# Ledger of designs, part 85: miniprotein binders against q9bqp7

Target 1, 240 residues: q9bqp7
Amino acid sequence: VPQNWFPIFNPERSDKPNASDPSVPLKIPLQRNVIPSVTRVLQQTMTKQQVFLLERWKQRMILELGEDGFKEYTSNVFLQGKRFHEALESILSPQETLKERDENLLKSGYIESVQHILKDVSGVRALESAVQHETLNYIGLLDCVAEYQGKLCVIDWKTSEKPKPFIQSTFDNPLQVVAYMGAMNHDTNYSFQVQCGLIVVAYKDGSPAHPHFMDAELCSQYWTKWLLRLEEYTEKKKNQ
Below, E stands for the ipSAE of ESMFold2; O stands for the ipSAE of OpenDDE; V2 stands for 0.75 times the mean of E and O plus 0.25 times the DockQ between their complexes.

## First folded at step 6 (miniprotein)

Design x55
Fold by OpenDDE base, second read of step 7:
Structure x55 (fold): chain B 240 residues (1-240), chain A 88 residues (1-88)
Amino acid sequence: as target 1 above (240 residues)
Amino acid sequence: SPERLEEIIRKLEEAVKLFEEGKIEEALDILWEVLEELLELIEETGDPELFEILLRVFEALDLIDEGRPEEAIRILEEAIRRLEELIE
């Protein structure tokens, strides 16, 4: 049980999405502060076991690809991810603000993969927008806030070369999503509340993406786990 | 410790049972616990056999993600046998 419990949902905010579809999605810039990011918290609180597994995987990959090959592979993965997010931002942004859509960005297997999900996405409230939890003292950059099948969600887009049909296969991604939710729900820059999360795993080959929907109950469960990770991080920093 | 290995075996057996019952999510949760416990033992002992078993469990996870649970179960059963041999 977390020592410093804080609710994921803000009782002062109405659950009713304000009917006025914002004409323009929010894009709050991330400020580089001494405040840790969600990603940093998660990375620094990985279990020794998780670290070991990643290191072993890395060693195996280096053995197969060589050091330079592995660096190139890693760089390509990051680049593909970045391009995918840029393409999604372009797709989800209002047409009036769309700079010349680089048509090349839209011609990817990942974009093809998520087409069936995008059909169910509407009412975009935020894109690539910073969130800050002032009380718990962490920040993050969320990918998207939108309605998925009529439910307002924090949406996190992921790329994978391997199928991830189960939410358990997404590692700490559920923690990231709920961390963003909790921060947004208590960030004064946002006037609305989210109760659901969505992890979308897009595939390079264009096969249908897997949506992992997180209802309010599941979000609450992962929120507890997030709080524990945050406490661990805080304790580690005090001892450094 | 033989006791730790026995616990890992128990968890693997439980995971296999859960798979057979169609409780895939619960089985996956247990498999991740097994991986963590195996990693701890590997860090402590440096036993290469445990590392090989770990890799096999990972292969099983990948197979489950690929929609091949039957093959995954076979791998897990093999892992159990290999662990039992370490206790003997």
Scores: ipSAE 0.022, ipTM 0.520, lowest interface PAE 3.6, mean pLDDT 87
Fold by ESMFold2-Fast, scan of step 6:
Structure x55 (fold): chain B 240 residues (1-240), chain A 88 residues (1-88)
Amino acid sequence: as target 1 above (240 residues)
Amino acid sequence: SPERLEEIIRKLEEAVKLFEEGKIEEALDILWEVLEELLELIEETGDPELFEILLRVFEALDLIDEGRPEEAIRILEEAIRRLEELIE
């Protein structure tokens, strides 16, 4: 158990919509400050096996592609992920759909990959929206909050080169999801409660995306692990 | 550290049993623990045989993701034998 344990769920909040909730999805801008982001905390506290895998992968790729080829490859992967997120925000937004945006969606295998997931997504409450945990002092930018198969979820869209049919192979993705969830549940900019998570791993060739649904119990288990990573980050900063 | 190697062997045996029972996610949780412990031991000893065993366990994880658990089990059984030889 973490020394600074704090509950992920807020007992004062409901997951049910109410009349005072916004009719359009929330999009709170991310505030730039010295408070660490979820991604920064996770990057600074990687496990030994994660560091080993990342370094080994990097060395293999550089050996195969060269320094310039590796740079181009990683830049393209980043750009593809960014375009995928932009396309999903557009699809799920009630805003008018532009023709150019539609054409980009048709060209992307990643969008085809997630079609069967999108059919089960409704009741979008937040898109590309900032969250801040006021007590634990961290921030993040979540992809989406919506109902998936009737359950309100923090949804995180991922792209992958390799199949990821098991949640255990998604590295820190579950921790990222619960960190956003805990922050949102205690952020004054939001009035509702989220108790479930969903990681969607999409594939460029249009192969069906793998959904990893996280119920409240699983979210609570990963939340404890996130608190340990946050504690490790805080201790590391005290020493350096 | 024979005691540390014995603990890693026990965990690998448990993971193999779970894979054989079709409890893939429980087995994967144990394999990730094994990888962490092997990496820690490699940092302490610099043993190249432990490094080779580590690579085999990573290969087993890849095989599981690819839907090839029978091949993963064979690799894990090989890893168990190699670790037992280090104790002997």
Scores: ipSAE 0.234, ipTM 0.692, lowest interface PAE 4.1, mean pLDDT 86

Design x56
Fold by OpenDDE base, second read of step 7:
Structure x56 (fold): chain B 240 residues (1-240), chain A 88 residues (1-88)
Amino acid sequence: as target 1 above (240 residues)
Amino acid sequence: SPERLEEIIRKLEEAVKLFEEGEIEEALDILWEVLEELLELIEETGDPELYEILLRVFEALDLIDEGRPEEAIRILEEAIRRLEELIE
């Protein structure tokens, strides 16, 4: 049990956005500060075993592709991820936003993969927007807040070359999502709260993406795990 | 070994420069080399600070994957500063 318990949901906020909320998605810039990011907390609380597994993965890939092949692969993966996020932001942004849709960004297997998910996405409230939890002292940049099948969610978009049909295969992604939820729900820059999370795994070959929906109960479970990771991070920093 | 740390710093600085120049592929290659060198040092020394620096470099890689290279660069610059402090 976390020593410093804090609720994921804010009882002072309504689940319904105020009718006065602008039709334009929020895009709050991430401020440079001493406050750790969600990603930093998660990475610095990885076990030595997890780090070792990542290294083993690298060595395996080099063995399979060669050194040059692995370099090319890595570069392509990162580039594809970037392009995918840019394309999604463009798609989910209101048409009135002068961002020239680069049609070339829309022609990807990943975009094809998520089409069936996008059909169920509406009411976009935030895109690439910073969140800060003032009490727990962490920040993050969330991908999207929107309604998925009528439920307001923090949506996190991921790319994969391999099927990830189970939420367990997404590693710490559920922790990231709930961390963003908890921060947003207590960030004064937001007038609303979220109760659900969604991890979408898009595939390069255009096969249907896997949506991993997280209801309020599941979010609460992962929130407890997040708090433990945050406490571990905090303790490590005090001992430095 | 201060010399090994200095080499890691040099590589990180080079990676940052390459990112700024748009040479993403070469920068990523160097970051992977840095990770290997850090891992070796951690195995030898058991230094928890080096382990944290390693994790920051991994974080930078994740951010690059997410299309956030500017934030990744900031993390790498912080990692450099932390390594410099270890040499002092």
Scores: ipSAE 0.018, ipTM 0.348, lowest interface PAE 6.8, mean pLDDT 86
Fold by ESMFold2-Fast, scan of step 6:
Structure x56 (fold): chain B 240 residues (1-240), chain A 88 residues (1-88)
Amino acid sequence: as target 1 above (240 residues)
Amino acid sequence: SPERLEEIIRKLEEAVKLFEEGEIEEALDILWEVLEELLELIEETGDPELYEILLRVFEALDLIDEGRPEEAIRILEEAIRRLEELIE
């Protein structure tokens, strides 16, 4: 059990839409101080298995591609992910931005991969928006908050070269989602409650994306694990 | 050390049973615990056989992700036999 337990859900908030909810998705810019981001906390507290797999993957890639080839490969993976997220933000924005919309961003295997998921997404509340947990002192930038099959979710879009049909194979993605959820639920810039998560793993060849839906109970389970990772991060920083 | 190897074997046997029953996610949770324990033991002993067993368990995880649980089970059963030989 974490030493500094805090609830993921806020009893003062509702997940139902009301008149005070914005008609356009929120996009709060990320502003930093010395407050750690969710991704930094997770990167600094990786498990032994994650460290081993990362090192093994790097060595295999360098062996196959060479040092320069590896750098180019990682740059291309980053660029592809960035373009995928830009395309999704454009698709999900309710604002008519026809003159600004780049049709080439909408043409990719990754976008084809997520089409069946997008059909079930509606009621977008936030896109590429910053969250801050003022009590637990962490920040993050979430991809999307929208209804998936009628349930309000924090949605995280991922790309992968290998199939990820099980949530256990998505590594820290569930922790990332619940960290954003807990922050948003206690962030004064937002007025609604999110109780569900969705991780969508998209594939470059257009094969159907794997959705990993996280109900409130599963989110609560991963939230406890996130609190332990945050505690580990905080303790490591105190000793630096 | 023999006691720790016996615990790892027990967990692998439970994971195999769960995979056979189609309880994939529960089996994966146990398999990730096994990977952590194997890595701890390798750091303590430097045993190259444990390292080879670790690599086979990672291969089983990849096979599960690829929808090939029957092959994953065979690899895990091989890992169990190899661990039992280390106790003997």
Scores: ipSAE 0.254, ipTM 0.697, lowest interface PAE 4.1, mean pLDDT 86

Design x57
Fold by OpenDDE base, second read of step 7:
Structure x57 (fold): chain B 240 residues (1-240), chain A 88 residues (1-88)
Amino acid sequence: as target 1 above (240 residues)
Amino acid sequence: SPERLEEIIRKLEEAVKLFEEGDIEEALDILWEVLEELLELIEETGDPELYEILLRVFEALDLIDEGEPEEAIRILEEAIRRLEELIE
């Protein structure tokens, strides 16, 4: 049990999304603060096993591709991820605010992969927006807040070359999502709260993306795990 | 952390200079080194700002490959400015 328990949901905020569809999604800029990001907390609290697996993967890839080949591969993966997020932001943004859609960004296997998910996405509330948890002292940049199949979710978009049909295969992504949820729910810049999360794994070959829906109960379970990771990070920093 | 960022800035400045002088190959090599150092810092710090800067450096690399070095230089100069702000 976390020593510093804090609720993921804010009882002072209404569960009902304010019926006013904001005409424009929120995009709060990330402020540079001494406050750790969600990503930093997760990276610094990885288990020895997780670190080992990543290192093993890296070594294997270097063996197969060479050092230069691995660098190129990593760069390409990163670029593809970026382009995918940019394309999604463009798609999910209101048409009136759409800068000239780079048609080339929309012609990707990843975009094709998520088409069936996008059909169920509506009521976009935020895109690439910063969240801050004032009490727990962490920040993050969330991809999207929207309704998925009528439920308001924090949506996190991921790219993968390999199928990830199970939420367990997404490693710390569920922790990231609930961290963003908890922060948003207690961030004064937001007037609403979210109770659900969604991880979407898009595939390069255009095969149907896997949606991993997280209901309020599952979010609460991962929230406890997140709090433990945050405490571990805090303790580690005090000892440095 | 500040020292590592300063080194990255130095490398980016050098890359920009090399591009201006027409030494594209050497400039690209330095940019790849910058990307590696940024990745290491991101793995270590998880700073989303560094991640965004990394993405911009990648974009600059792509633009160079596409024959748009002027736009690439502008992006790199902006990346330098953003890194300087992190040191302050």
Scores: ipSAE 0.000, ipTM 0.216, lowest interface PAE 11.8, mean pLDDT 86
Fold by ESMFold2-Fast, scan of step 6:
Structure x57 (fold): chain B 240 residues (1-240), chain A 88 residues (1-88)
Amino acid sequence: as target 1 above (240 residues)
Amino acid sequence: SPERLEEIIRKLEEAVKLFEEGDIEEALDILWEVLEELLELIEETGDPELYEILLRVFEALDLIDEGEPEEAIRILEEAIRRLEELIE
């Protein structure tokens, strides 16, 4: 799928935030049907390197923890990630206050890790909101759309126990961000244009999160790679 | 094949040069290409030495993330020497 036929940015939309926009972030519910999600497309088209690392990690963890221990470990990692996202949605929502939430959700090491990033986040436009690319026929649920250091970004919150100081070490995270961005820019439920992305890798020990800012040029480069992954997914489905 | 091993060696040498010059992200992009090519070659040959070299390149990636570029370069130079021995 040629990038020129399906650009990431919508030429009919402004990239400038408007102060008259609603102060309440959009939260469009995800409507589940046969349309593939961004995460499904990426999971079905993992690179050989990603498959190798995942299988090696899984086998090592099973050897260390046993099958039941591995299941418990992965369940706990999932729960920690879910709570981290819930805490961030609460913190960033104008209608939520700290008094209305469990204090322990707001005091995790992951939340401590992102404090310096949150200081630079403002003008929240969407939280836990569904996007659909009507022409390319994929859907997603993005974490956040807000200004980071004055730039409107699709922001994706990630957790990690190991340092991820380079965007190259975040695997498919840049593809996930640009997929959401392209969908939002062409989704009639939204009226604004997003041209930047931000991946925030938070750490359990509270050490400072690593922000990976993606400007418009970098987003366009990853968009090309996302279109290739989407094409690979479509081709695999034709062969079934 | 010797030609494919030579291509992998050239990419590893370029990555080492980029790490030495502080162009870390460009070097990382090349290492991920090397890993893909090594995995393809392992699938075709089943060579256990290539598998060991693959593991060393992954270790170099971890070292870069941990802020240890000099040790990563040392490991990549070791990988280059091991690949050269396979050609010989």
Scores: ipSAE 0.428, ipTM 0.795, lowest interface PAE 2.5, mean pLDDT 87

Design x58
Fold by ESMFold2-Fast, scan of step 6:
Structure x58 (fold): chain B 240 residues (1-240), chain A 88 residues (1-88)
Amino acid sequence: as target 1 above (240 residues)
Amino acid sequence: SPERLEEIIRKLEEAVKLFEEGKIEEALDILWEVLEELLELIEETGDPELYEILMRVFEALDLIDEGRPEEAIRILEEAIRRLEELIE
């Protein structure tokens, strides 16, 4: 187990809707500071096996596209992912106008891909919102907290060009989700409890997105792994 | 491609045998080949189940590094069963 174990769930919180809940989804801004982000921790503690496989994928892509083509491809992947997240935030936000939502959906295969998942999403409580674990000293920016098929989830939206995989930390996605969850559950800016996760992989060609649901037990298992990665990061940081 | 899944299964079975015999370095050589072939297949198919299997193989590698080959073998046997289920 990790040396400095801390619980993922907060016994003082509930996942049930409360009359005191905000009327609009929370959007706490992320402030850059010296506290490490979830993505930094994961990138700095990637196993040599993960590094090897990601480098192999990169070399394969460069072989197909050339150096300049690979650079353009990765830039386009980043831009499309950013647009996808912006479109989802707009769609799920009650304050958006119909015209603005139509513009965000214009000719996006990724938005088409995720439509069947969106039908099962309701009760949005947070969108593009910052979380901080004050005790464990890390920060993050989560995509969405909402009910998926009646269960309150931290939802992480991912894009993939089928059959090719994501370029960004695809192997650590469950760790990202539980890290955000644990932070939110202990962040005083939030009052509710999240016990489930959902990773949604959307496809460029509009093929149906794949939902990867994580129940409370699975989240607890990944939380232990996240704590080990955080411990490794802290030790590496001491050595500098 | 069933032929490629069968090849990966065969290599995993050989790696398990070598780990059971205490031939750690030889087993690791084969396991690295498996990881590279799984990645190529994932790139071609985009199959999320293959990514989950890949992550389990990573966990096995971590257990080997920790000197826990018996637990690594059990994970690899699970990976073999999951790959067999994909051959339909």
Scores: ipSAE 0.006, ipTM 0.190, lowest interface PAE 10.2, mean pLDDT 79

Design x59
Fold by ESMFold2-Fast, scan of step 6:
Structure x59 (fold): chain B 240 residues (1-240), chain A 88 residues (1-88)
Amino acid sequence: as target 1 above (240 residues)
Amino acid sequence: SPERLEEIIRKLEEAVKLFEEGKIEEALDILWEVLEELLELIEETGDPELYEILIRVFEALDLIDEGRPEEAIRILEEAIRRLEELIE
């Protein structure tokens, strides 16, 4: 167990809608400071196994595509992911109009892939919004907080190019989701409680996206693993 | 060595059982250990059969990422049989 264990859920908060809650989704900007981000913590505490898998995946891709081809592939994956997130924010924001939406973003294979998930998403409370855990001192930028099939979730949108998904990102996705959840639950900029997570893996060819739902118990299990990674990061920073 | 191959086979069998039980995270942790041990053996021996088995284990990981554990299990069982042949 982690040395400085802290609960993921906040007993002072409710997941029910409050009449004083804003009708518009929150979008708090991420401020650059000395406090580590979730992605930085995870990147700097990768396990030996994760490093091995990432390195061997890179070598296989380079063997298949060549060095220039691998660089182009990686750049395209990054750009496609960015565009996918921009399109989802546009689709889910009640403030957006068709005039302001990029038509090319909305008709990608990734957006086609995620359509059946989107029909079960409602009650959006936050989009591309910064979270900070005020006690554990880490920050993050979450994709979305909304109801999925009636349950309030931190939703994380991922892109994957079948048949070769990005293995490294997939392994840490549950930790990323619960880290955002725990931060939001203890961030004074938010007043509600999130107890569930959802990881949605969308595919470039438009094949149906895979939703990976995380209930409160599963979130609590991954939260303990996140706390261990955060502890490792903190110890590493103390020693150098 | 036969002892190291037997250890890898044991771990793969454990991973298969965990996947069958739906314990994906625990099974993946074991598969990562298998990949590291296979790579060490490959670096020592240069055995092309071990290279092919390593690739098959990576394919099983990709199938798990795609939500296809039944196909991943079949590939892992194939890998176990191939390792057993190397022990003879």
Scores: ipSAE 0.007, ipTM 0.183, lowest interface PAE 9.2, mean pLDDT 80

Design x6 (at its last look DockQ between E and O 0.91; V2 from the best seeds 0.00; counts 0 for: pae E 2.1 > 1.5)
Fold by OpenDDE base, look of step 8:
Structure x6 (fold): chain B 240 residues (1-240), chain A 88 residues (1-88)
Amino acid sequence: as target 1 above (240 residues)
Amino acid sequence: SPERLEEIIRKLEEAVKLFEEGKIEEALDILWEVLEELLELIEETGDPELYEILLRVFDALDLIDEGRPEEAIRILEEAIRRLEELIE
């Protein structure tokens, strides 16, 4: 049980979008502060299993590609992910804000992969927007807040070379999503609340992406796990 | 300790059963617990056999993600047998 319990949901905020929600998605810039990011917290509190898997993978990849090859590979993966997110932001942005759609960004297997998910996405409220939890003292940059199949979600887009058909296969992604939810729900820059999460795993070959929907109950469960990770991080920093 | 190995075996057996029942997510949760327990034992004992078993359980996870649960089950069953041999 977390020592510093804090609710994921804000009882003071209504679940109903106020009719006055601006038609334009929010894009709050990330402020570079001494406050740890969600990603940093998760990275520094990885489980033994995760550490083992990553190290094994790294060693195998270095053996196969060499050190320089591995660096190049990792850079390419990062670039592909970035381009995918940029493409999604462009797709999900209102037409009036559509910068010249680089048609080349839209011609990716990853974009093809998520097409069936995008059909169910509507009511975009935020894109690439910063969230801050003032009480718990962490920040993050969420990918998207939108309605998925009529439910308002924090949506996190992921790329994978391997199938991830189960939420358990997404490692800490659920924690990231709920961390963003909790922060957003208590961030004064946002007037609305989210109760659901969605992880979308897109594939390079264009095969249908796997959506991992997280209802309020599942989000609450992962929120507890997130709080524990945050506490662990905090303790580690106090001892450093 | 034999008791810890027995618990791991029990969990693996449960995971296999859950897979056979189509409860893949629940089975995966258990497998991740098994991996944690195995890693702890390996850290304590340095037993190379446990390490090999750990690797096989990871292989099973990969197979499950690849949509090959039958092969995963076979690997898990073999892991159980190998663990039983360590207790004897």
Scores: ipSAE 0.535, ipTM 0.822, lowest interface PAE 1.2, mean pLDDT 91
Fold by ESMFold2, look of step 8:
Structure x6 (fold): chain B 240 residues (1-240), chain A 88 residues (1-88)
Amino acid sequence: as target 1 above (240 residues)
Amino acid sequence: SPERLEEIIRKLEEAVKLFEEGKIEEALDILWEVLEELLELIEETGDPELYEILLRVFDALDLIDEGRPEEAIRILEEAIRRLEELIE
């Protein structure tokens, strides 16, 4: 139970599309601030289970690949994730021509993996766009805001080497989504709000991605958990 | 702490029942709670048997994600038996 509760939704905002909405997705630049990012808060407040899983995975990979092999593996995974996000931004940008895209970015198993999801995505309103929650003092960079199957969502794209058919296996991803949602809903750079979230887990071999839809009730439940993590982060910084 | 081990057993039994009923996400929520308590007990006791049981629960989580729930249930039932032996 958070000590200082704050609502995820803004009653002064509509979740309906406006007729004057721009045809070009918003891309608010990320400003350097002294306030923490969503990802920093989550990294600094990882649960015991998450820390154990990460350390065990690291040890197993080092045993299999050696230390040098592990470093090369992790560098490659990071690059693949970066290329995946770049490709998705390019695909979802309505003003970018096909000839201006890096054609090799579009050729990946991860992109094949999400094709069935992309068919249900429309009305892109933001891509790689900064959000800030001035009252709670945190910032983020969301991947996408668009309609999924007719519902306006904050959409977060993830890559995974292992299947994630259940949202419980995506650990902090739901917190990341609701943190972005809460920030966007109270950010003066945005004139609309979202009540739903979507996590899309894509696979390297092109297997169909797993979508994890989060309706308003589920978002509210994870929002409470996010507030606890933010509170934990704030307490740790006071003691440093 | 026999009381805490008994609570973990009860949660694992509930998770198994939920898996058998096809309520996968509710069962997974319980398993994550079990993992948290096991990690706390391991930190406090250093008991290598609890560490082995922890690893079995993680294996069950992987099996659920791989679509192999019957194997996961069997592992959890073995974990319950091992926890019961620790109480005696």
Scores: ipSAE 0.474, ipTM 0.810, lowest interface PAE 2.1, mean pLDDT 88
Fold by ESMFold2-Fast, scan of step 6:
Structure x6 (fold): chain B 240 residues (1-240), chain A 88 residues (1-88)
Amino acid sequence: as target 1 above (240 residues)
Amino acid sequence: SPERLEEIIRKLEEAVKLFEEGKIEEALDILWEVLEELLELIEETGDPELYEILLRVFDALDLIDEGRPEEAIRILEEAIRRLEELIE
């Protein structure tokens, strides 16, 4: 149990549209400051299992590709992920200029992989938008907030070369989603409530993406784990 | 300690049973707990046999993700036998 518990949901907010909502999806820019990001907190508090797997993977890849080859490989994986996110923002944005983006960005195997998910996504409220939790002192940049099969979700798009059919294999992705959710629910730049999450794992070969839907109860369970990671981060920072 | 190894064995046996019943996500939750406890024991003891067992449990996770639960179960049963030998 976390010592500094705070609720993930805001009882004063609704997930329904209201007159104060903007007609276009929100895209609040991330402003750099001394407040830690969700990704920093998670990277600084990785579990022993995560550290072991990361180090083992790096050693195997360097052994196979060499140091320069490993750098090129990881650069290409990063670039593919960035292009995938840019393509999704373009597809989901109502802006004409973004929809006129390079056709090649929209034809990747990753985009083919998510087509069956995208047909169930509507009512986009935020894209590549910054969130801040003033009380818990963390910030983040979320991918998307939209309705998935009629439920308002924080949606996180992931790429993978290997199958990820179970949420347990997505590491800290559930924690990342609920951290963004809790921040958004208490951020004055937003007026609505999100109670559900969705992690979408897309595949390079166009194989159907795996959606991992997180209902309110599951989000609450992962929120407790996120609070523990945030507490660990805060304690480590104090002791330095 | 024997008590900690017995706890890990019990959890692995529970995970195997859950995989056999098709309760894959519940079994995966238990396997991640086992991996954490094995890593802590390796840090404390430096036992190379525990390190090899850890690697086999990670192999089982990969097999589950690939839709190969029967092979994963065989690996976990092997891990249980190896841990039991360490108690001796």
Scores: ipSAE 0.457, ipTM 0.803, lowest interface PAE 2.4, mean pLDDT 88
OpenDDE base, second read of step 7: ipSAE 0.534; ipTM 0.821
ESMFold2 (binder alone), look of step 8: mean pLDDT 89; pTM 0.888

